VH-VL binders against Probable septum site-determining protein MinC (minC). Designs and how they scored, part 3

Target 1, 220 residues: Probable septum site-determining protein MinC (minC), of Prochlorococcus marinus subsp. pastoris (q7v2x8)
Amino acid sequence: MKLILRGIANEFIKSFSFKNFEIDQNFFDKLITKEAPAAANLITENEKINSYELAKLKLILEKHFIKLSNIYSNNRETVLSGKSLKINSTFLKIKDLENQLPLDPSYLKKDILHKGTVRSGDRISSNGDLFIIGDVNPGAIISANNNVYVWGKLFGIAFAGKNGNKNASVASLYLNPLQLRICEIVAIGPKEKPKGQHPEIAILEDNKIIIKPYFLNQNL

## First folded at step 8 (VH-VL; framework fv_cosibelimab)

Design S50 (from S1 with light chain N32Y)
Fold by ESMFold2-Fast, scan of step 8:
Structure S50 (fold): chain C 220 residues (1-220), chain A 119 residues (1-119), chain B 112 residues (1-112)
Amino acid sequence: as target 1 above (220 residues)
Amino acid sequence: EVQLVQSGAEVKKPGSSVKVSCKASGGTFSSYAISWVRQAPGQGLEWMGGIIPIFGIANYAQKFQGRVTITADESTSTAYMELSSLRSEDTAVYYCARESEWGLYFDSWGQGTLVTVSS
Amino acid sequence: NFMLTQPHSVSESPGKTVTISCTRSSGSIASYYVQWYQQRPGSAPTTVIYKNNQRPSGVPDRFSGSIDSSSNSASLTISGLKTEDEADYYCQSYDSSNQGWVFGGGTKLTVL
């Protein structure tokens, strides 16, 4: 059997196997970042797993902040066991089980679109661009390897270009963050509070974060 | 740190049932599996079954299926093992034990409860 | 189903090293971790080795565990043997096919 780990919004997937191997506490700690809740899909072939064993696995995963979200199995009794625990469980033939494994095990989805307010204490991370339709409150942290776009007000912390992209940007309808980061460059709040609600964009120039108005069109 | 405290010794007649309790304190109860193990006088350890309290799901050793029932009450942090249709060969010390965080070994044991079955 | 077979008894003099074996009758001994429990008369068992070779806090480094896949067995080794080590020792492993725990028959250690 294999366990596929997912981050928030399915941006990041890793796979590994439990065949003839016990679950080790340090194993999960190294695979899952402490930034965000994680979810897992269990893939089994012919293994028969009863409700007790699945409940034990579910408990261990949940103790480490991993939700056991889906079970895919070629064993009908294992599927019934999963359903008894209110886990989405699907019977698949061996050929179809292979299609559940990620083709790009590190990054299945690059861009994330999040709809709703990001509240104090929330964290959202993207391996590509991050699009937020809503406000990002003080105490929230959002990050992306490329650009961060907030179709709303940004009051929290935003990190763009996390993996070294110096061309990354942070844009918002009202840009008043507690902290901005582009790559490794940090700016603590804007020097001047935005005048009214109009779009602004933060970019990296000359190793400094510069904030300027975002012009939708240049009327030539 | 976690302490498992079991109910006191019991003397039972053949054909009756016994219910032994195991109360957990000083640690988490609901998120750990609790197993029951017995030991007849001068004999070895024998696993009977276990329960995961948070889901109310139990499993049983084949030898005891049909006459052992393991339950848990999360509000009192107490696990129970009930054995029915008692025979003289059921005379034993009954232990509860907590499985570790990863369910890989027993990290805590109760003090044991002697159950004597005699006429 | 499988059985874990231990010698009924072993004996050795103080200061020497003793080894207790635990052999699995079917399936690999390495499929699941092996634990070792010490039980003195009138007492509940206590863990001396878990996860094949790990010691709980408070257990002396004289106690060690090992796995030998070629003989399909686990071993508990006690060096610098002391009279306080006199006890019954039980190995334990997990049976995934029957979804339960299996104990060895136990070994009585006498220190002469």
Scores: ipSAE 0.322, ipTM 0.669, lowest interface PAE 3.1, mean pLDDT 81

Design S53 (from S1 with light chain S31Y)
Fold by ESMFold2-Fast, scan of step 8:
Structure S53 (fold): chain C 220 residues (1-220), chain A 119 residues (1-119), chain B 112 residues (1-112)
Amino acid sequence: as target 1 above (220 residues)
Amino acid sequence: EVQLVQSGAEVKKPGSSVKVSCKASGGTFSSYAISWVRQAPGQGLEWMGGIIPIFGIANYAQKFQGRVTITADESTSTAYMELSSLRSEDTAVYYCARESEWGLYFDSWGQGTLVTVSS
Amino acid sequence: NFMLTQPHSVSESPGKTVTISCTRSSGSIAYNYVQWYQQRPGSAPTTVIYKNNQRPSGVPDRFSGSIDSSSNSASLTISGLKTEDEADYYCQSYDSSNQGWVFGGGTKLTVL
């Protein structure tokens, strides 16, 4: 059996071979690289793996923020086990297992974590939440079906709630975008530029985008 | 540190069913597998099956398939083992045990529930 | 699938060393981790060794585990025997083919 690992920020693929499901810290120390995988495909040949074992693997991977996205197997019972856990599972002949392609980033998981500066001309889109660790420069466009969080300065265009989630938000350590969108509502930059570096959040209230200081505790 | 507390002793007639409970406290329940192990008087330990509560997925030892059902209620942090079509050979102490976070060994055991099957 | 075979009983005097074996009937003993559980009369089992040779917190270093591929067995060794070590000892391993847990038949340790 193999786990094919893929990151979310930069496309990378790593394979890890194993022969049983006795997964522990040593197993994970081999998987968790500085590229930080976010998704995995499980490839098995003739091994029969029941839904209980797949559930254990799924649970352990998810505790480390890795989504078990696809199962490819030449064992039909293993495929059925994967489907029972709502994992995309496909029966393949042995020769076709060898030809598996990397996971498409749009299907890795709903949330995306990007590490690094998003530069002018760059575009990042998530079908869940979008987390940026870095600055988003003017001319960059970032978007998410749910929330957008920038652990850095936001100068580009940010779009949250693009599937109609009116509770979506855009938050940044320094919120000074060219344009904000939440759901169908558009706002051109905030009225006043942030002083220094303090976090702010943009939310939708009464069909208007409102920018407030970001407080974890609202009663402060 | 998790504590597993099981229901009290049961006396059952042949052909009936018994349902034993195992309540977890002082730790996380949903994301740890819970196994059931029995021990007949003077005999060894015998694994019956287990469950991963968060997914509701159970697995059973071949010998008990068709007679045992393992379930879990996450709201009460309680696992259950129901054994049907009881025979005198089912007289045993029934233990629940929690698998470690890595699922590699049993890190906590319940106190045991004696089930006696007699006419 | 496989069976784990232990001696039915072992006996030793206080202060001496005893070794309990656990032999796998098919497939390599090294294929899956081996655990050891201690069960005193009237009590639930407790873990004394996990992952072949690791001790849980609170288990004295007199308890050790090992694997011998040549005899296809795991061993639990208890040195400096104390009367409180008198108990039944069970080895356990995971059967990847059947995807379930297997226990050895148990060994009664008498300290006299």
Scores: ipSAE 0.454, ipTM 0.774, lowest interface PAE 2.4, mean pLDDT 83

Design S54 (from S1 with light chain K51Y)
Fold by ESMFold2-Fast, scan of step 8:
Structure S54 (fold): chain C 220 residues (1-220), chain A 119 residues (1-119), chain B 112 residues (1-112)
Amino acid sequence: as target 1 above (220 residues)
Amino acid sequence: EVQLVQSGAEVKKPGSSVKVSCKASGGTFSSYAISWVRQAPGQGLEWMGGIIPIFGIANYAQKFQGRVTITADESTSTAYMELSSLRSEDTAVYYCARESEWGLYFDSWGQGTLVTVSS
Amino acid sequence: NFMLTQPHSVSESPGKTVTISCTRSSGSIASNYVQWYQQRPGSAPTTVIYYNNQRPSGVPDRFSGSIDSSSNSASLTISGLKTEDEADYYCQSYDSSNQGWVFGGGTKLTVL
């Protein structure tokens, strides 16, 4: 199962399990500090979750100013449990759960084009490609299910291939991020600045993030 | 620091019911799950069920399903456990316990209530 | 559905180290957090270890917890044994299939 947290124009994806009651305390502490997402959606597959477990999750989220808004499950008893708590709960087949769910109207938009600087504390997420015309400052976080393209300088955190797309990439006119992530692979920013101010692209090759020049040299 | 204070010892006849109370003081009540655990003389701990007071939702161990009812009164910060159709083997100390902020362990325990079932 | 099995009793001399095991009958011991509770005669239980290996404030460093996946067991280890450690110890974990708490049978620790 997945818990998808939504803030103002942002999405946070977190995997958790009631088998461990594994609710990441560090994750929620960070969300409180960063003016956490206003809402959460719970996606489960065949797991049977009773109203008591859902009520505990609802309570923990509400203590941290997060509303449990929707439940999507392939288990009809889990859906009934959610409805008993007055949570909007929908039965979906596994095929629909595995394919990215339309969790609300904002998740139906595939590609996002953002014009302007993404400042410290800002977060932008896309269910397709993300195009930024502007700089991404330190302390900003941008993410996409597919590719991230920054027509400007990238100093913040960029996350591409959120849904397991290993062919996803991050490209920028000046690639000096605090952190890059492609799928599950994370690369922390280098201790040295890039040698030149030229476009680069980060891709996954043999489960490693590799950075290459993104332009042809026509002179010489 | 939360203190859980339980009602006093009870002596009951077989076939009757008993209702044990657990009052929380010195902390938040409504936003914490409260569980009930019993211990027969010389025996181990046995979980009976729990409740989330703010939602009024209870969950019960299969062994006690149909005989146990757990309720809560938020206005008095008190949880209740009622066990019906009492038998001599229900003689035990009954504890309430508060689940932690994340609901992952018991962080506070009541002092226990001895319930004796005898004719 | 699973059971947690503990030895009925363990004993050790003051100043020595003792280890109490808690073995899960089905499913991985690592599937759910394990807690340890101490109960002295006439008293309610108190938490000595939670989340496999964490100590509540006020519990001395002599108490530690661990998980061993090869034996499918959790362990409570008490070093520098003192007479006041004499108590019954219970492990606890969550049964996700039945959606409820499971306790081990308890271990009587005698310091002798």
Scores: ipSAE 0.344, ipTM 0.712, lowest interface PAE 3.1, mean pLDDT 81

Design S55 (from S1 with light chain Y33H)
Fold by ESMFold2-Fast, scan of step 8:
Structure S55 (fold): chain C 220 residues (1-220), chain A 119 residues (1-119), chain B 112 residues (1-112)
Amino acid sequence: as target 1 above (220 residues)
Amino acid sequence: EVQLVQSGAEVKKPGSSVKVSCKASGGTFSSYAISWVRQAPGQGLEWMGGIIPIFGIANYAQKFQGRVTITADESTSTAYMELSSLRSEDTAVYYCARESEWGLYFDSWGQGTLVTVSS
Amino acid sequence: NFMLTQPHSVSESPGKTVTISCTRSSGSIASNHVQWYQQRPGSAPTTVIYKNNQRPSGVPDRFSGSIDSSSNSASLTISGLKTEDEADYYCQSYDSSNQGWVFGGGTKLTVL
């Protein structure tokens, strides 16, 4: 039997199962590093889980500052077990259980908003989008699993789509990076500098990084 | 290191009940599952059930449901196993054991309590 | 849902290596972790292997565990046999369907 545990807290987007995961220190080291307690949902199909096993799971999670907040199951005995532990527990038909699973992991990924200059030697990494309000100096490295947006000048190294998202982009008011990466595709410095400071976006097209200016007031 | 200390040997008549205790010291009690395992003379280990003291929730092996009751007293860090309607086949050494912090194995065992059912 | 079957007895000379098998009757042996317990005469059991192949603190490295999915079995291997290893050995796994622990029948190891 598989037990599926889905996190509802930001950054907690992992499924837990007895087959795939060991509940030990390594498991928790990979989940959440926040000081505040996180919350989790348990989603099961037809499996019967008694109150003892749910209590054991609840206890292990709480020792690691995770609250077992909701149980969704197509098994009425599992729902009753959850209610006996004072956990919000709801019976759902199998097709409706899929509505409790995240459809887009980007909603659960942490975006970072950084205000100020990113200086030489600094590194900023985001599991979602990265927004910089300021300049990124030579020698700085910024990265994101999704998009990188620099509301300022980009002179350092930028890496977007670092988890394989080929639709990721890097945008800046002045795009002159030492190195640009989207997924595993690398571009080193633009050969020709922009004529003036204006927004540009770098995207991956046909396995090649292309840079386009953005002109809001110009249409064909 | 937790130490589990069990109550002494008992001699009981058929049809009676026995209640064995298991006192934890030197470690955490309430937030660890405590299981009971028996072993008849010359036979193997047989799991009877367990309890999570902090929630007061017990679970029992199918074979013993209706005859076994497992309880815990957090104030004395003591778990209990009561077996009713005793038969000669219930003559065995009864062990308590603590499940590890991750519930993966039994990391500590009591010394065992011999229960003899004789008429 | 399942039984764990062990040989009733095994014997070997000091200094040699012995292997004890634990075969699962239904479902995959890899579906749940396998533990191994040592029980000397007159004593409570003690853990020698947990999570298939991990050793608790204080257990010598001559004790090792493995899983073989093709035979649907777990094995306990003891190398460099010593007379103090003479004991009964029990495998254990978790039954997710019945939500409880299952022990193997036990193997008596004699060191002669």
Scores: ipSAE 0.499, ipTM 0.815, lowest interface PAE 1.9, mean pLDDT 81

Design S57 (from S1 with heavy chain S31D)
Fold by ESMFold2-Fast, scan of step 8:
Structure S57 (fold): chain C 220 residues (1-220), chain A 119 residues (1-119), chain B 112 residues (1-112)
Amino acid sequence: as target 1 above (220 residues)
Amino acid sequence: EVQLVQSGAEVKKPGSSVKVSCKASGGTFSDYAISWVRQAPGQGLEWMGGIIPIFGIANYAQKFQGRVTITADESTSTAYMELSSLRSEDTAVYYCARESEWGLYFDSWGQGTLVTVSS
Amino acid sequence: NFMLTQPHSVSESPGKTVTISCTRSSGSIASNYVQWYQQRPGSAPTTVIYKNNQRPSGVPDRFSGSIDSSSNSASLTISGLKTEDEADYYCQSYDSSNQGWVFGGGTKLTVL
């Protein structure tokens, strides 16, 4: 069973194992992080999935702002279950089902690269490092289990080291966030704007967030 | 493990407002929904509304719409529930509760705050 | 808008098994996960079952949950009853249409 996810800026493909429709603990946080409308296609082989389980999956995906748009299955009962929930469901033979999948199952990346402005109300999260080429506006929230790098201006909220990595950092070409977090340590944005616009990095030292100028020789 | 600690008991006059706090410690606050639930004496649990602090988006039960305001201060990991135009029937224990990582159930509850409305 | 209906009270002897039902008035009980909360006198509720049939860490395996779509009900079953199980039990589900949580009326379990 595979779930193919499409968002406005990214396409992510996830191959995973279901056990009574149980999904990996980090599945949604890892792959689906934007509030912008996203779509999902569910691909199953010979598994019979009843309407109850599909309804629960649909509910969970909708909770994360994802539309379950299509079901492709080599099981006619699963297709009927999808149709009973008014999901566009199509019966496909195994060979045709395989054609719905990318050739490279390792296409899904732990690190996320986002190009473009992260707008007020947007939320982007990464299970590795998060790289943004663009500005992060006030009202936007970005987070990563490791480092957050903004190749632009950071005015929103940034959260690095989300899963306990105390060596995580937040770096930006103009670091003026509403709030910074590294692990569970919080810092409110600076009172004074920097002397001119220059790159800075925030790191955690002795349970305190410290902001320093970014140097080319720094391993980030 | 997250712990939710609520403010102390309050006695209020009819027509006034009450603001109850709920402080989270020992776990993540911002990307978990916090709900408010009340329980009148001898009655069952009644959901009032909730907030997702990371978005600042609150949602209210229709019965309380216009009288309840739920807010959050991420810097102090504290959620607030303010109920205005208090009536005697608002006498209840008010609980905060944290929704699980995907919002599927309540995984932690505050100890409760008794609000008594009497003249 | 739906209601979750529970019996007002149930009683059973120590060591026996008791089952508490939670019936949804409209729409399928299977449309949304059902949780069960235990509330002892003077205490805040605690979760004993989530996602229909899952137990949080620290909850004994004698607590179990189930869903019966044909009766449109969820059930909490407690086996090997102990005196400390005496409490009020509440079921809960999410109403996607009204974007809110719904609680059952609660069941008082007496162990005598």
Scores: ipSAE 0.015, ipTM 0.422, lowest interface PAE 6.7, mean pLDDT 79

Design S58 (from S1 with heavy chain S31T)
Fold by ESMFold2-Fast, scan of step 8:
Structure S58 (fold): chain C 220 residues (1-220), chain A 119 residues (1-119), chain B 112 residues (1-112)
Amino acid sequence: as target 1 above (220 residues)
Amino acid sequence: EVQLVQSGAEVKKPGSSVKVSCKASGGTFSTYAISWVRQAPGQGLEWMGGIIPIFGIANYAQKFQGRVTITADESTSTAYMELSSLRSEDTAVYYCARESEWGLYFDSWGQGTLVTVSS
Amino acid sequence: NFMLTQPHSVSESPGKTVTISCTRSSGSIASNYVQWYQQRPGSAPTTVIYKNNQRPSGVPDRFSGSIDSSSNSASLTISGLKTEDEADYYCQSYDSSNQGWVFGGGTKLTVL
């Protein structure tokens, strides 16, 4: 079994292999990174796991503020156990389970940090997060498998979550793009420019791109 | 600190059912698993099953599957174990025990409930 | 899908050291944590060792636990034996394959 952790904004942090659910402080210390995990996916090969063991795992993770978001398994009983707990659970054949595993983090150059203006005609693509320290001019295109962060003004086209991550976001100090895309959803830029230079974040909610102030937290 | 208090002894006839209660006090109930363990006179400990109260999810030892039902009432911090189709071999002391924070061992035990099954 | 086998009884004199073994029949003893419970006549069990070698508060340091992978066994060792140590001792581990708890058959310790 493997547990794939995702951090804040649903970025993959780390993959952990384990044989049983005897999770304790030592195991949990290995899950804790500088940026706390927020979600986890469980991948199981050939194991039959009942709803009780999945519930224990779910409870332990939730006590530490990690949501068990998805289960992928080639065992139909394990999938049914996950569904009984209202965890999004998917049956996959063994060959397809490998597609749910991230590539070895040691060899993935996920994140790109670009310093400077992205000019009209420029294209920058990241397999992880994309960080821009500078402005993205009209006619520029920036994209990332996860999140797009622009520490500057965004006037061009931004595409986040391009590898199917619906939890990806686009954030900027001045969010006035020609076009935003998160996963499969496209939004044409707002017809009115933001009032002043104010940080905003675009996220996908109910298959619609929603823009809100970056530091506004409605749950606090 | 946490205390598990079980219901009193019972005498039952073969073929009947018994329901034993286990009330937790002085600690958190809903987010800790509660297991049931029995011990026949002069014999060893035998695990029957457990429940995670907050989810209402129970798990049973294969030997007891179909005869045992474990439930929990979060409002009264009480777990229950019901054993049906009683046989004389079911004569035992029945214990509830709370699993630790990580679910790795039993950190508290009830005082036990003697159930006698005789004709 | 495994059994934990303990000797039926052990005996030793006051002040001496005794060791009680717990052998796993299938799979590695180190695959899952082992606990030890003490049960005096007429009483509920109490934990003396958890997670192989940890002691709960209030349990004297005379009690210790260990794992021996070569014999596929866990051991409970009690040094400086006292009359109060007379009890039945049970080992316990978790069966990850069948997803349930397994107890050893128990060992009666006599101190004379």
Scores: ipSAE 0.595, ipTM 0.840, lowest interface PAE 1.5, mean pLDDT 85

Design S59 (from S1 with heavy chain A58T)
Fold by ESMFold2-Fast, scan of step 8:
Structure S59 (fold): chain C 220 residues (1-220), chain A 119 residues (1-119), chain B 112 residues (1-112)
Amino acid sequence: as target 1 above (220 residues)
Amino acid sequence: EVQLVQSGAEVKKPGSSVKVSCKASGGTFSSYAISWVRQAPGQGLEWMGGIIPIFGITNYAQKFQGRVTITADESTSTAYMELSSLRSEDTAVYYCARESEWGLYFDSWGQGTLVTVSS
Amino acid sequence: NFMLTQPHSVSESPGKTVTISCTRSSGSIASNYVQWYQQRPGSAPTTVIYKNNQRPSGVPDRFSGSIDSSSNSASLTISGLKTEDEADYYCQSYDSSNQGWVFGGGTKLTVL
């Protein structure tokens, strides 16, 4: 079974796997390293958990400002136990339980929109998408867990997909960066290499960064 | 530090029921689990069940299901254990014990209540 | 469902060290925490070790606990034995599958 913890302000998400309810201070410290109120979802498979064990878990979590909000289980008795404690409890088949787990660290996204020039020595980081309205000068570093979009000229360093998103991209009206990175793949562009006069997008294909023209009205 | 004080000794007839009390003082009652454990003369400790007073949720050992009822009164900080259909082999000292904050062990014990089933 | 087995009795001289074992019949001894309770004649039990090897405040450091996965057992070790240590000792663990507490049969410690 798993316990999914989410900060009240969506500032974090943590997943913890465990086989029994012998939770103590050391075990709990692994769930939350910073002081913050949180909500928790309990995900179990075929385990039959009685209302007494769920009540103890609820009590321990509430003493530490964590609300046990939902229970998802493939065991109907466990669902009934949760409902007896007034916890939202849902019966799900095994395949559907996997949909209740966070997909990746970017699930708690914070997109950033920055207006103005990013100057040499400046650094901007986003946990979601990063959108710049302005130029990114040589010596500036911009990064995002997902996509980087520069509505201007990109001369500095850009990192997209910094948490492992291989579908991330870097796009700019004038794409001439000192360095591009998508996930673990790095590309350095020679200064003499011709760049398109039109908007371009860098994407990861077959473990290589490729750059191509960006067309606004693409229909599938 | 919590103190658990139990009711006095009782003598009961076979087939009757007994209700033992456990009053908590000097600490938090409602948010701690209270378990009941018995010990027959010259024998070992045997867990009977427990209650989490704040939720009124109980858990009973399989051997005692159908005969034991554990309740709590938050207003008086008192837990109760009632055992019905008494037999001579139910003669024992009955203890209440408080589970620790994390529910991982027993951190406080009552003094025990002797229940004798005879005649 | 499992049982915790202890020796019925152990004996040792004052000042020496004694070890009491607690063997789990099914599943790993390390799957759940083990506690140790001391019960003197006419008294309620008191905790001497909790969570395998932790001591409550007021319990002397002569008392220690350990887990041995190879023998599937927990042990209570008492060093520098004193006459006041003469008592019955019970191990305890939690059965996660049946969701209830299990006690060992108890060990009578005699200090010679």
Scores: ipSAE 0.620, ipTM 0.853, lowest interface PAE 1.4, mean pLDDT 85

Design S6 (from E1 with heavy chain D104T)
Fold by ESMFold2-Fast, scan of step 8:
Structure S6 (fold): chain C 220 residues (1-220), chain A 119 residues (1-119), chain B 112 residues (1-112)
Amino acid sequence: as target 1 above (220 residues)
Amino acid sequence: EVQLVQSGAEVKKPGSSVKVSCKASGGTFSSYAISWVRQAPGQGLEWMGGIIPIFGIANYAQKFQGRVTITADESTSTAYMELSSLRSEDTAVYYCARESEWGTYFDSWGQGTLVTVSS
Amino acid sequence: NFMLTQPHSVSESPGKTVTISCTRSSGSIASNYVQWYQQRPGSAPTTVIYKNNQRPSGVPDRFSGSIDSSSNSASLTISGLKTEDEADYYCQSYDSSNQGWVFGGGTKLTVL
């Protein structure tokens, strides 16, 4: 059986396997990730799990602020056990259970859309593209494996292409960051912008961060 | 430290029922599983069943299924074990025990309740 | 259903080391954790080992536990035997298939 965790920050999904229903501090320590989980789905195949065992799992997870949200099982008695605890429980055939497991990381890339100001001391990270509708203040750090788009003013630190994507970019309506990074390349303190404020994009060209005016392009 | 205090000894007739109580103090009651274990005179320990009070869900050993009922009252932090259709071989000391935070062992035991079944 | 089998009794002198076995009749002993409880005459049981080899606070380090998958057994070892160790010892494990606790038959340890 597997426990699929869903987080709060960046909506991560992780899978943990266990053979039986014995859970202890060591098992739970493996569930704790750098991103705090908020919910869990339990996937079992042919295991017959009674309501007592499920109640123990539910209790342990809830002590750590994780909600046991759904049970998917190829065992009808396990499904009935889950329903007796008021947990959404669904009977699935083996091949359909596999569809409940996390897909590979490239397919599960999570774009983040953040609305509001990112304040000094705040940190936002995305496994895909990061879209900010608001300003990024000095002392804030934003990062993405792909592109960073700030529909506002960027005064903090921005990192794009953290996973080695050299085609990544950082774009903003007013680009005046303390530091820009694309992959391993760092640029500090872009030149002062005109009062009129022109949208700009930072990209890697010849292993150097280049800042250009941003124009909406019809290109593919 | 949690303490489990059980009700006093009882003498019962064959065919009757007995209900033993186990009151918890000094710790959290509702979010820990409470088990019942019996021991006939000169014999070993035998698990009868358990309950998770917060969910009201009990589980029973196959041997006692249909004869034992385990319940809990969260308002009084008390677990109960009721055994029906008593036989002379049910004469035993009945213990309640609390499972640890992770449910891996029994971290606290009651003092035991002697139930004697005689004609 | 499985059974946990222990020797009925064991005797040893003060200061010596004794080992009590607990053998699982079906399924692997390593499939579930094994606990050990000590029961002195007239008293409720007390945990001396949990999760195969862990000691609760207050249990002296001369008590140790182990598992041996080749013999499908768990063992409780008590070194530096003291008269106060005289008691019945019970192993316990969880039966995942029947969702319940199983105790061994118990071993009476006599010191001297």
Scores: ipSAE 0.379, ipTM 0.710, lowest interface PAE 2.9, mean pLDDT 83

